# Ledger of designs, part 4: VH-VL binders against Probable inactive ribonuclease-like protein 13 (RNASE13)

Target 1, 136 residues: Probable inactive ribonuclease-like protein 13 (RNASE13), of Homo sapiens (Human) (q5gan3)
Amino acid sequence: MDIKMQIGSRNFYTLSIDYPRVNYPKGFRGYCNGLMSYMRGKMQNSDCPKIHYVIHAPWKAIQKFCKYSDSFCENYNEYCTLTQDSLPITVCSLSHQQPPTSCYYNSTLTNQKLYLLCSRKYEADPIGIAGLYSGI

## First folded at step 1 (VH-VL)

Design m5 (framework fv_mogamulizumab)
Fold by ESMFold2-Fast, scan of step 1:
Structure m5 (fold): chain C 136 residues (1-136), chain A 123 residues (1-123), chain B 112 residues (1-112)
Amino acid sequence: as target 1 above (136 residues)
Amino acid sequence: EVQLVESGGDLVQPGRSLRLSCAASGFTFSNYAMSWVRQAPGKGLEWVATISGSGGYTYYPDSVKGRFTISRDNAKNSLYLQMNSLRVEDTALYYCARDLYYDFWSGYEMDVWGQGTLVTVSS
Amino acid sequence: DVLMTQSPLSLPVTPGEPASISCRSSQSLLHSEGYNYLEWYLQKPGQSPQLLIYLGSNRASGVPDRFSGSGSGTDFTLKISRVEAEDVGVYYCMQALETPLTFGQGTKVEIK
C-alpha cells in the first residue's frame, strides 16, 4: 500500500536491487541505515519510509520475471507477476526517528517470493515491488 | 536508414495458408519487439500479433489466436506471420511495425512501419 | 479488452483553423509513474501510419509543434493548432497499456 515506493525502472534498479549484497560506508550501524541514507540523498527527500525492500539477485534475472506478466494489480494500475522462485530479500523497517530528521532502520534478511510491478504487459521492465508473497 | 519491407501477400481461397515476411534493416533487430497490424479495405487499424526481441514471447488477439503464428529469425533480420485457416474477414493490408525497444532509458511503440503487403481471401 | 472510442469520426476543417479530436478508453491508461500509455497515429491517404504522439503528450521525432496531446486516465485529446493541407488523413488513438493492443475507430480529417 505505500504507493510512493513505485518509482520507475531506473530508480527501481538503483534503489531496490543490490547484487552482490554490499556493506555500506563507515559510520553506519547496519545495512539498511546505509542504504536508506543513500536513497534519501538520491531522491532529495527527507521522509522516513516505514518499509523498503531490496532484492539480492542479478538485474537480468529480475527482468526475466516481467517478460510474461499477465496479472493486473489494480491498486497500482500496473501489470504484476509473482516471482516463481524465492529470492534473497532485505526488509528495511523503520525503528525510530530523531529530530530534526534522522531515520533508523532494522535490517532483516529473508528468502521469499515477491510480486513485481511491470511497466507493460509484454517484455516490460520491473518498476517496483507490490509486496511479499504471504504463502496464503 | 531504418526500413521495414513486407512481402508475401497474395490472393488465396478460404481455408488456405499464407506466410508473410518482413525484412528489417538499419537497426539492431534483436533489440526490438515486432508487431503485425492489419487494415481491411476502407476500415481502421487492427493489431494482429507481437513478438518479443528474443522471440520467446508472442501475443495475439482472440480473432487470430490458434490460426496465426508470429516468428522471427534474428540472424536474418526477418519477421514472419504464418496464417492458417484463412477467412474472408482476414482480407487486409498487413503492416510490419517496430515495437518496444529493450532499453532501460528509452522506448517508443510502433515508431517505424513498412509499406504493407495485401492479403485477399476470396473464392 | 480496453475499448477505445473516438469522436468525431469525420472532421472537415478550413485551412488555418484549429482541429480537436477526442479519445476515450473503457479503463484508465494511467501508469503509476504518472504516464498515460496512449498514442496517436496519423495515416495520410495511400501511406502507412506514422506515430505522432507517445505517452499521452510527447511528440514523436519530426512531428510539428502544431500537434499536441493532452488528457489523463480515460479522456484524451489531440489538438492541431492550425490545420495545413498536409495534415489530411485518418487519426487513430491506441492504448499501449495492455494486450490486446486496441485502436480507436479513426477520425477522418478533411479540408473544406
Scores: ipSAE 0.000, ipTM 0.525, lowest interface PAE 15.8, mean pLDDT 81

Design m6 (framework fv_mogamulizumab)
Fold by ESMFold2-Fast, scan of step 1:
Structure m6 (fold): chain C 136 residues (1-136), chain A 124 residues (1-124), chain B 112 residues (1-112)
Amino acid sequence: as target 1 above (136 residues)
Amino acid sequence: EVQLVESGGDLVQPGRSLRLSCAASGFTFSSYDMSWVRQAPGKGLEWVATISSSGSTIYYPDSVKGRFTISRDNAKNSLYLQMNSLRVEDTALYYCAKDEGSYYDSSGYYFDYWGQGTLVTVSS
Amino acid sequence: DVLMTQSPLSLPVTPGEPASISCRSSQSLLHSNGYNYLEWYLQKPGQSPQLLIYLGSDRASGVPDRFSGSGSGTDFTLKISRVEAEDVGVYYCMQGLQTPYTFGQGTKVEIK
């Protein structure tokens, strides 16, 4: 068990998996504004990421997609797999910013297949999202 | 045309229960957060409950927490407010309100459409 | 809870003259995203409330440009550049930043 990979999987679970959807702090306006505020606080990061993805599916279902992670995504230097099923995903897109002081996000819910990053070849842990499948 | 039509208001005795309904039309109901706001006769506005578009996130003020339950049925385009252990101070016109700033767009959290209201009178 | 305080509570105005309503919050409504979560609603006699202003200064669809919202943090103002007969009613500010969401006590605008 690789400790660095375990940490990556835990961070992915905490920051990119939310099932059932909308379990974020009261008083925040919009899903992504709450999530991104929490994420920046936990990561001690003042940056406003341009895009962030959140999957709304049970963790066990997400883990199973990395069971057959035999492709390598050169752009991310990680193993990857395309999900067989479309999943409900929230896309958090940066709308306005004045870094490091403020970030405003738009929340878009979509149903898409996605490229899931996996910690290794076969029987891997999910560690990130490479992107959404366009169907091209 | 966006329409919100409340029903279920009645005269009830303290301690009783009442269920309010709101029928929504003219927009994709399942995409928007919904709220209940009340107004006692001759008084100001008081927020009562908010439910997210999916139904998974719910907010209440302390004045109704534990007594009122907001719920929705997206297949029926309907919003509900179950009111238990009613008190004289719950007497008010209850409005159903649509929130434009749903979790899907994060553009703001504000009530762009309101129903006509349904009157609840709690009296002995 | 965030306390919202409006002043004045009663505002008689001559048609064509300007009107100004103040709203103060007990806590800052400026979120870390840079927006003030303050709204203004108008309730005309016998009618449901209608949205006028959201996010402190953004005018709602169909609202005349004679209405404007300004302010930041804890002090907000709604201005009507020239009051018309149709503007009679009770004006409420509301904060949507923090639960419980709270309204001001209302300002009744009447024509003299």
Scores: ipSAE 0.000, ipTM 0.522, lowest interface PAE 15.0, mean pLDDT 81

Design m7 (framework fv_mogamulizumab)
Fold by ESMFold2-Fast, scan of step 1:
Structure m7 (fold): chain C 136 residues (1-136), chain A 119 residues (1-119), chain B 112 residues (1-112)
Amino acid sequence: as target 1 above (136 residues)
Amino acid sequence: EVQLVESGGDLVQPGRSLRLSCAASGFTFDDYAMSWVRQAPGKGLEWVATISGSGGSTYYPDSVKGRFTISRDNAKNSLYLQMNSLRVEDTALYYCAKDSYEWLAFDYWGQGTLVTVSS
Amino acid sequence: DVLMTQSPLSLPVTPGEPASISCRSSQSLVYSNGNTYLEWYLQKPGQSPQLLIYKVSNRDSGVPDRFSGSGSGTDFTLKISRVEAEDVGVYYCMQGTHWPLTFGQGTKVEIK
């Protein structure tokens, strides 16, 4: 999504990459609630993001996509690239909230191509996800 | 009650192919990752392959990568292992195992099916 | 690959005495989400393996409380407070943090 928060590569690695472990049941309670709670504490943020993506692939493979990025996504003010391969992704979707204190998430496992945000400021490392590809 | 029943183990010559099957019952099959784990006679456990519940992700160790393929048919509650270019060192009892949570922990195992690769 | 090393490999015990098995990994098993994916399995003679402990210290359903797991990072321990005849078999630790998944070589617990 165009309005997604951009974060540095260190935070992206920590909060959006979860490999080598496999995440298996879609809708499994606990995974996204645990991750999003950790993220709020880490970022000292009381907001409940509506959606968050977690990629289940090796960091080195994800970094490789950004090394060949030559497209600029103006709406994010960053370089971006479409992964040519589908990647396993967990989608954390906000179910309900009691702001500012509680956020409740559903977890969904899927396999999709995605648009990566690549920052040349951080050695062309991945720094975020602009969205999932829907054209297949 | 959860049940996993393996089949397809046989005596085969080196270089041949064999397909193992695992019939699952007693749980919602497509919600859980499934794995194959093998045990050579008198030896320890060795992980062989994992497939996610959706079938979208598969994982292998280097020892079988390019030779073995894990797959599943969720409509039939069945797990498969296609084994090509078999080697003597692939001789083992092959277990079908179910993941218990979103992270891999094998809470149920089948009885195993014996694969012997010998000339 | 992550090497998992168990000690001892053979552990004769007298019924009712405690038993302790060590498992060490060649690199940290702490995952990016803060969890540690270390499991313990028991294989009784002639039977399939069964899960005892997951995420270092959590007992699987139906596992007696005489079994306990502990540890962090690269050093883990499985303890049996009072060994019973039903506890004989080969115990394996497994790491699930890094691909490929790897098992320890096994510790055979037998009655003296």
Scores: ipSAE 0.000, ipTM 0.516, lowest interface PAE 17.0, mean pLDDT 80

Design m8 (framework fv_mogamulizumab)
Fold by ESMFold2-Fast, scan of step 1:
Structure m8 (fold): chain C 136 residues (1-136), chain A 125 residues (1-125), chain B 112 residues (1-112)
Amino acid sequence: as target 1 above (136 residues)
Amino acid sequence: EVQLVESGGDLVQPGRSLRLSCAASGFTFSSYGMSWVRQAPGKGLEWVATISYSGGSTYYPDSVKGRFTISRDNAKNSLYLQMNSLRVEDTALYYCAREGSGYDYVEYYYGMDVWGQGTLVTVSS
Amino acid sequence: DVLMTQSPLSLPVTPGEPASISCRSSQSLLHSDEYNYLEWYLQKPGQSPQLLIYLGSNRASGVPDRFSGSGSGTDFTLKISRVEAEDVGVYYCMQALQSPWTFGQGTKVEIK
């Protein structure tokens, strides 16, 4: 990477941002199966996460949402903010697994507002996604 | 310009090993998954192995699982198939093929869009 | 394993006439992303296979528009609107949804 970031922001950038979808996945059957296989290897984690989100927007556009991160999300022990705009997002949801090594994912493309986790209060970097906005 | 060239096919006795190579040129090899597909003389196509773009995931049918190993060297633009414990029924023309991929999710193309000429493997006593 | 069955296995065609090849899968190839992971390949005599159709109905680059793929789930069709001499060869369907990836037996298209 040519951009220096704290570990949390680096992982989020690498594993949850794909704009304009040129990095992941290549040579796989289904978008999420390729991405989730890569992610499990990168994190050295044998678990099959039930859900994972990928944002298809420029990093700088995502970073600006954490500029005003003054809310605290207690469930995550992190600062957070609701994106003002809907973003194109791929939702990777676990379909089934064959223990010990295989996870199979469904890929759903949607356009949603989401709750971003931010590294600190104000002028922060995005470090994760707390969830999608339900519209209420 | 875009080419795949297989090599390594030979006449071998049952139980022996053979390694096939596939040299890629004219495209960014590291961005594509790769497959080996074989065709026995006068028979149909049979998928043999697939490897992801990074080499982190490999896939095999039960007929070759534990005997064949697909691998790649992205720095050398090369794909390999190590074939151990060869059987008469492994006799076939072996093709390497590029797994098609597109620019983004909605334009992501699947399919083997580039194939080599094949290399003949004959397993006979 | 997903079994792929093609019909007919032999298809003699008069040049200029349409041709249709059927492919049936033992399990649905429709993924939750709403794509059918079915591909069609053509192997001309003495040549390597070439991709015709990917994701059920999308024509590969350089493939003439007389070729079309249709169907969803378990039943798929490859149609050639006007068969030309250069279209002779063996046509294969392939499912790419679930490992192991499996081909149909092949349909030999030849001129009458």
Scores: ipSAE 0.000, ipTM 0.519, lowest interface PAE 13.9, mean pLDDT 80

Design m9 (framework fv_mogamulizumab)
Fold by ESMFold2-Fast, scan of step 1:
Structure m9 (fold): chain C 136 residues (1-136), chain A 121 residues (1-121), chain B 112 residues (1-112)
Amino acid sequence: as target 1 above (136 residues)
Amino acid sequence: EVQLVESGGDLVQPGRSLRLSCAASGFTFSDYYMSWVRQAPGKGLEWVATISSSGDTIYYPDSVKGRFTISRDNAKNSLYLQMNSLRVEDTALYYCARETYDYVWGSFDYWGQGTLVTVSS
Amino acid sequence: DVLMTQSPLSLPVTPGEPASISCRSSQSLLHSNGYTYLEWYLQKPGQSPQLLIYLGSNRASGVPDRFSGSGSGTDFTLKISRVEAEDVGVYYCMQALQIPYTFGQGTKVEIK
């Protein structure tokens, strides 16, 4: 991966961007179970996060949203912006956990606007997802 | 050469309205966040408003929220500040400033010469 | 709001001598990305403010190397290694970490 990327941006690119969306892999029950197993192995992390988002769009399309960050998201201590376009997203939600090592996820494909975390206010890199836009 | 030229400052009575303008030249105006910063006579600097490059995102401090409106016309390379319900404490030199995107955050890298607003009976 | 406090408020200096200005913020300006969102501005008599330092310690374009900024977290210092006549004016620190942007009250540097 590009060493010039910020660590946060590099992790986000690796763990939360999947374009084009990879097919359901053999040996797994659904997309998220395959992805989350890969992610935990790559980070050598045994934790089962309750929710994880994956964006199915080219990195360049996602980077453009952090050109100008509209807000500061205090809960994350990061700049953030609402995407102007809905993006195809897989929501991985923890269904159940069987200690010590097994996590089981539901995979939900949706098309949503989302709050991107950006590394700075201007000309920034995406570093995470704060949440999905509810639209009410 | 980057230039910002403010206009519209005047002597007005409390409760009246004024509209300030800032004419930008020497750069691609539509690429930059723009701000207004004021300075009361003999006092320090106070940030008043910021508007995003597209005009879609706007920020105000509580001291002017609901009374002042920042806007821009990218086709005319112009920034505006509509000031309503003016108070004596709004008396200040009003600067137009450009926020740079050359740095990690928006710093005020260029400032105009300011336009004086005096609110007095 | 983040409160910015400068000291001293008035600083008479002899030409050629060093000067130091302090700035304190009510909360940390060090972001999780490792950057410190603190700026310094100079307003010369009768002129508009000009950017001196961004991100705590980086000199803006055209700023002489006799100016330096230091500090992270809540305590910051602007140093002028050798004050020149053209350095006279009011110096302001500003935080850009959070909206609203807030300035210190200013430090007036003048020649003795």
Scores: ipSAE 0.000, ipTM 0.510, lowest interface PAE 19.7, mean pLDDT 81

Design o1 (framework fv_ontamalimab)
Fold by ESMFold2-Fast, scan of step 1:
Structure o1 (fold): chain C 136 residues (1-136), chain A 119 residues (1-119), chain B 112 residues (1-112)
Amino acid sequence: as target 1 above (136 residues)
Amino acid sequence: QVQLVQSGAEVKKPGASVKVSCKASGYTFTSYGINWVRQAPGQGLEWMGWISAYNGNTNYAQKVQGRVTMTADTSTSTAYMDLRSLRSDDTAVYYCARESYDILTFDYWGQGTTVTVSS
Amino acid sequence: DIVMTQTPLSLSVTPGQPASISCKSSQSLLHSDGKTYLYWYLQKPGQPPQLLIYEVSNRFSGVPDRFSGSGSGTDFTLKISRVEAEDVGIYYCMQSIQLPLTFGQGTKVEIK
């Protein structure tokens, strides 16, 4: 895809968008353990993150939601929007860790609405996931 | 030791296609991106596009959009660039380069593949 | 697209003398994360480019301390304190703050 992307959007596209969902080869126990090993290799001296989200939908489908990014998510200091559609999402939750480097994650596949972080107000690009919609 | 080893030189007619390979070793293939950069004879560097070895997501330069496809095979740690509908101005040395996501630049490069397009 | 402009385009240096190359970007390369996404590469004759400087001023592994980068915003400089024979080649600046990734047109450094 020929996209003009800022740094935040490119990182998000690399780590949090996976469509169609990739299968990790031998050596990993489940999707999230493979993904989080990849992320730790990318981020020097990072502890095990408690939670990570991955969306299994095409970039263009995700990008459209930030066209109407008119809310501000103060805890992330970014603009945000609630997706109108439920999306297939993998939730990677930290189960336990064994020092110095081992992190073990539970992988949960779900289909629900989420809060996207957007690079600016209106006509923006997705740069992250703030959280999942709880139905309230 | 990080290495990127590319396939050999190609000579093609206008309208043909070329597929260049880039075999990675010495690191975890899926932890880095692969960029393709070309250099026409006596000219500077031109970015062609990027692929994530983790999930296969791509982004292509506008000039080659519609006639380029980049892929990555994690089982062989090999990236590919397939360029179709070749024109004489596609004559160049094509490089693959590993992108470190923490500094967002190319830290290691392949040796280059010369592609000559002539009638 | 962000346009990267280098000056001079060619430079002949007596061995042991300093060299300075300028790079100007059409837009600021400073990101909200506080980092400036400017890089310097050297391409020796018949070889692929090699990374010299990342994020304006950080030398890549194995790069001699005679190389230094400086600058901010849109104006950047690469300096070589004492040019040696192994430093001949074409120097490129590059930005990675925004796709498409773009390079300067290159500066050819030769020994007199």
Scores: ipSAE 0.005, ipTM 0.555, lowest interface PAE 12.7, mean pLDDT 81

Design o10 (framework fv_ontamalimab)
Fold by ESMFold2-Fast, scan of step 1:
Structure o10 (fold): chain C 136 residues (1-136), chain A 122 residues (1-122), chain B 112 residues (1-112)
Amino acid sequence: as target 1 above (136 residues)
Amino acid sequence: QVQLVQSGAEVKKPGASVKVSCKASGYTFTSYYINWVRQAPGQGLEWMGWISGYNGNTNYAQKVQGRVTMTADTSTSTAYMDLRSLRSDDTAVYYCARESLGDYYYYGMDVWGQGTTVTVSS
Amino acid sequence: DIVMTQTPLSLSVTPGQPASISCKSSQSLLHSDGNTYLYWYLQKPGQPPQLLIYEVSDRFSGVPDRFSGSGSGTDFTLKISRVEAEDVGIYYCMQSIQYPYTFGQGTKVEIK
């Protein structure tokens, strides 16, 4: 086991980093429906998150952004930083649901700067995404 | 073009403090860490820590934790390393070296200063 | 701390002949991101260290192609195909996968 990646970073790497971008089942289901179904299974959770982000960049590039992390984001109880570069990212947005068992997502591919959550407790490794930077 | 220029040699008594400077030129200072690495006479290289040129965040090696303070002045593109409670085994050449942030290749420490000799003797 | 062990500690080479230096780490330098955080530096007499190789096998800008790095996991090698007088110095391997960054003890390369 790679001790460099703590639990929080491992989960983030597994669920929110996908490089190069893997194609999930074609047609109606789309990228996000495949990913979100997998994520719900891993978490054993029937809830449908309204939004989820996936970054399509090498993990080492993502880790480097957290080396700048000096701001504390109180809402997330973690250190955070704004990426200096726009990154290719898939936004999984909840379209509709049939509670409790079915969630349907729209997949949107974009390039944006984002706010990374960086755990100083885990050597400043990335552990999540606080949001996307809209520029306004 | 890219250079790191360090301050001159220092001779100190045990218990004193030393502050070494490292002035960067030829690149965007705020896009790199500055690492500090020392080398005792006839010995190998020992990493002491780094400071971010962007926001001043630091990471210190445990061996010097509590005795070292690293700072950076972005307006002058200069990093500083302040080492307190000097001992004879702190006698070494102290180097600064830049390390890229956000670079896909991750070259590690690619440009080094010329070194600052610090001698601690009674 | 990750311990980096170099062999040999000293090497005398006739100009134009090859040289090989081994570096072994106490644990794998392969990160889960697929990158191996292993570097080679040369310290010429009276000079600061200079980067030769990054990420095991990539030559840094301006480094002659007679230098090559190879290896994986915990076992790495630096080779010089034809040693020249300017290659004299102490060679260090280094890891940056874990804090503190650590160096091998160094290999001194001299001309016969």
Scores: ipSAE 0.000, ipTM 0.518, lowest interface PAE 17.6, mean pLDDT 80

Design o11 (framework fv_ontamalimab)
Fold by ESMFold2-Fast, scan of step 1:
Structure o11 (fold): chain C 136 residues (1-136), chain A 123 residues (1-123), chain B 112 residues (1-112)
Amino acid sequence: as target 1 above (136 residues)
Amino acid sequence: QVQLVQSGAEVKKPGASVKVSCKASGYTFTGYGINWVRQAPGQGLEWMGWISADNGNTNYAQKVQGRVTMTADTSTSTAYMDLRSLRSDDTAVYYCARGEDIVATIYYGMDVWGQGTTVTVSS
Amino acid sequence: DIVMTQTPLSLSVTPGQPASISCKSSQSLLYSDGETYLYWYLQKPGQPPQLLIYEVSNRFSGVPDRFSGSGSGTDFTLKISRVEAEDVGIYYCMQGIQLPWTFGQGTKVEIK
């Protein structure tokens, strides 16, 4: 039983895939402020990550990219692949912090190719995003 | 895909109770709230209440307060609405609909809806 | 409770022609965060409602650009630039600023 694969894929699906793109939670300005508040609550973590990516595409379309996951991304200790197609993505970038635990984010919608982290070499499931390919 | 799937139609006598289920899939259940909205035949939409899937906090519409209980089971990603002391004017299609449940506010709109459960109350 | 009033209650539109629906609230829907908490939903025959517009003028994912929302304070409008057969149904405005959430009475849009 590969519990690591199941946990990684489930967490990626729930925290980084949003299709169709939903409205942001009330009491926040912009998509990312609502999403990031939700994620910090879910993870019970006070950290304000500097950047977070959300893909707005069906899970099935994203899974296909990890079928040929033959590269290894050493920084993440995981296999990875570059998406052949550009995907609609929201980039959540940390703007500022207000102590003790408030984080404020800018939301940027873009359409780019990205590096997906995959659970294994070949015939794998997506478990994260290593980075964006273009616009760097 | 993100979806809410509801239990089947119910026919009840006045004074009975009904329990409608709403099973969530395709998203983190505890990250959102579930709203319950009903629609009587040929009528508009009426909000009945909301529950946080995270902490179980509820808010009920005044018209049904005292007769309704909303619950959420995180182990099965299922929300429930239990309506007691049924009256003829409770005849409606009952919808569950996803909203936000983060503690900052509770007045979010609804973006994902269940298919509806018809509840008929007749003698 | 905030009362939402829609006009007209019914519209018959020739395909390709524009349609306009008005929604008025009994109090301002502008919140202290600078946002206005008004939503538009479409209920097609035999289906649950679906979100069209959030916070006055933002089209929800997948909603065609022929739909547009506008307004401020207590007066809001939904416009369809060229009505198509798939747009038939009942349109509802909703306020999300104050519990209980309340809907307008609905506007039925039909094709002639």
Scores: ipSAE 0.000, ipTM 0.488, lowest interface PAE 18.9, mean pLDDT 80

Design o12 (framework fv_ontamalimab)
Fold by ESMFold2-Fast, scan of step 1:
Structure o12 (fold): chain C 136 residues (1-136), chain A 120 residues (1-120), chain B 112 residues (1-112)
Amino acid sequence: as target 1 above (136 residues)
Amino acid sequence: QVQLVQSGAEVKKPGASVKVSCKASGYTFSDYGINWVRQAPGQGLEWMGWISVYNGNTNYAQKVQGRVTMTADTSTSTAYMDLRSLRSDDTAVYYCAREDWNYGGYFDYWGQGTTVTVSS
Amino acid sequence: DIVMTQTPLSLSVTPGQPASISCKSSQSLLHSDGKTYLYWYLQKPGQPPQLLIYDVSNRFSGVPDRFSGSGSGTDFTLKISRVEAEDVGIYYCMQSLELPYTFGQGTKVEIK
């Protein structure tokens, strides 16, 4: 963790980067149910987000894509760039909620390009994911 | 049927470490989380942290962050809480408690408690 | 952190009389799923805590019907309609809406 990292980049690093990818037992509940439970707890957030993306690549490899952001993404009010390389990504999609504070997620592992949100136009840090190149 | 059985009492000197075990039986160990809660003499309950047995993810209370490590061994259905750099204010009864692994459930079964005394 | 505050801290009850314990949270415990994440535990002398009430008002398996929970938002109440000798101990409320999980400071219930 870079001490000068902005809060947006710190949150992105903490919540959306998992490298090397932790190997969870294959089974009924899957990777995303454990990860999303941990992340909600870590951020003290009781809401079940509908979709969450996790990149399985080193932080330095991801940071290089925000060296130059060639576009501006509406809806996020942030600069953005399409990654030049396909990256291993887990997509966590909310299947259903069930009381108590139970969130059930589908885990989809894919390898594709994505749109990164960058903190500024030049020499920036990644702060989020706007979407996947192919979509989900 | 469901049981959580903890290791015996420990007496430690300041600066030492303690590792408390919690052996689960009567259910599928990886389907539930394990929480650790402590109680100092004459005081209330204080949450220390949580481990998701199925993936090893943990979350620790701020007061013990950096001094505690929670682990689980699925081959023996045993959870562990390792607390380092012990201080006199760590003197407490330490409980493990089972939680619905979908997070945010209730603590339905508790271990009997492990008394940890830190004295100079 | 969500702060849980219990009143009273101590209560002496004549056998067969009712008892009432209040628990207040520093923020609403209502989740977007429509459930409220408030729980009550009883710790009898020399024993670990045991679950009494989950999700505000639901009795856990084996809990006598003289125990009832009620409330919404930030204000919650545990009632014992007729206190018996086996009900002596310290009662705790807990929230699991957000980490860290937090407990009230406890209410000691004694027989007069």
Scores: ipSAE 0.000, ipTM 0.508, lowest interface PAE 18.1, mean pLDDT 82

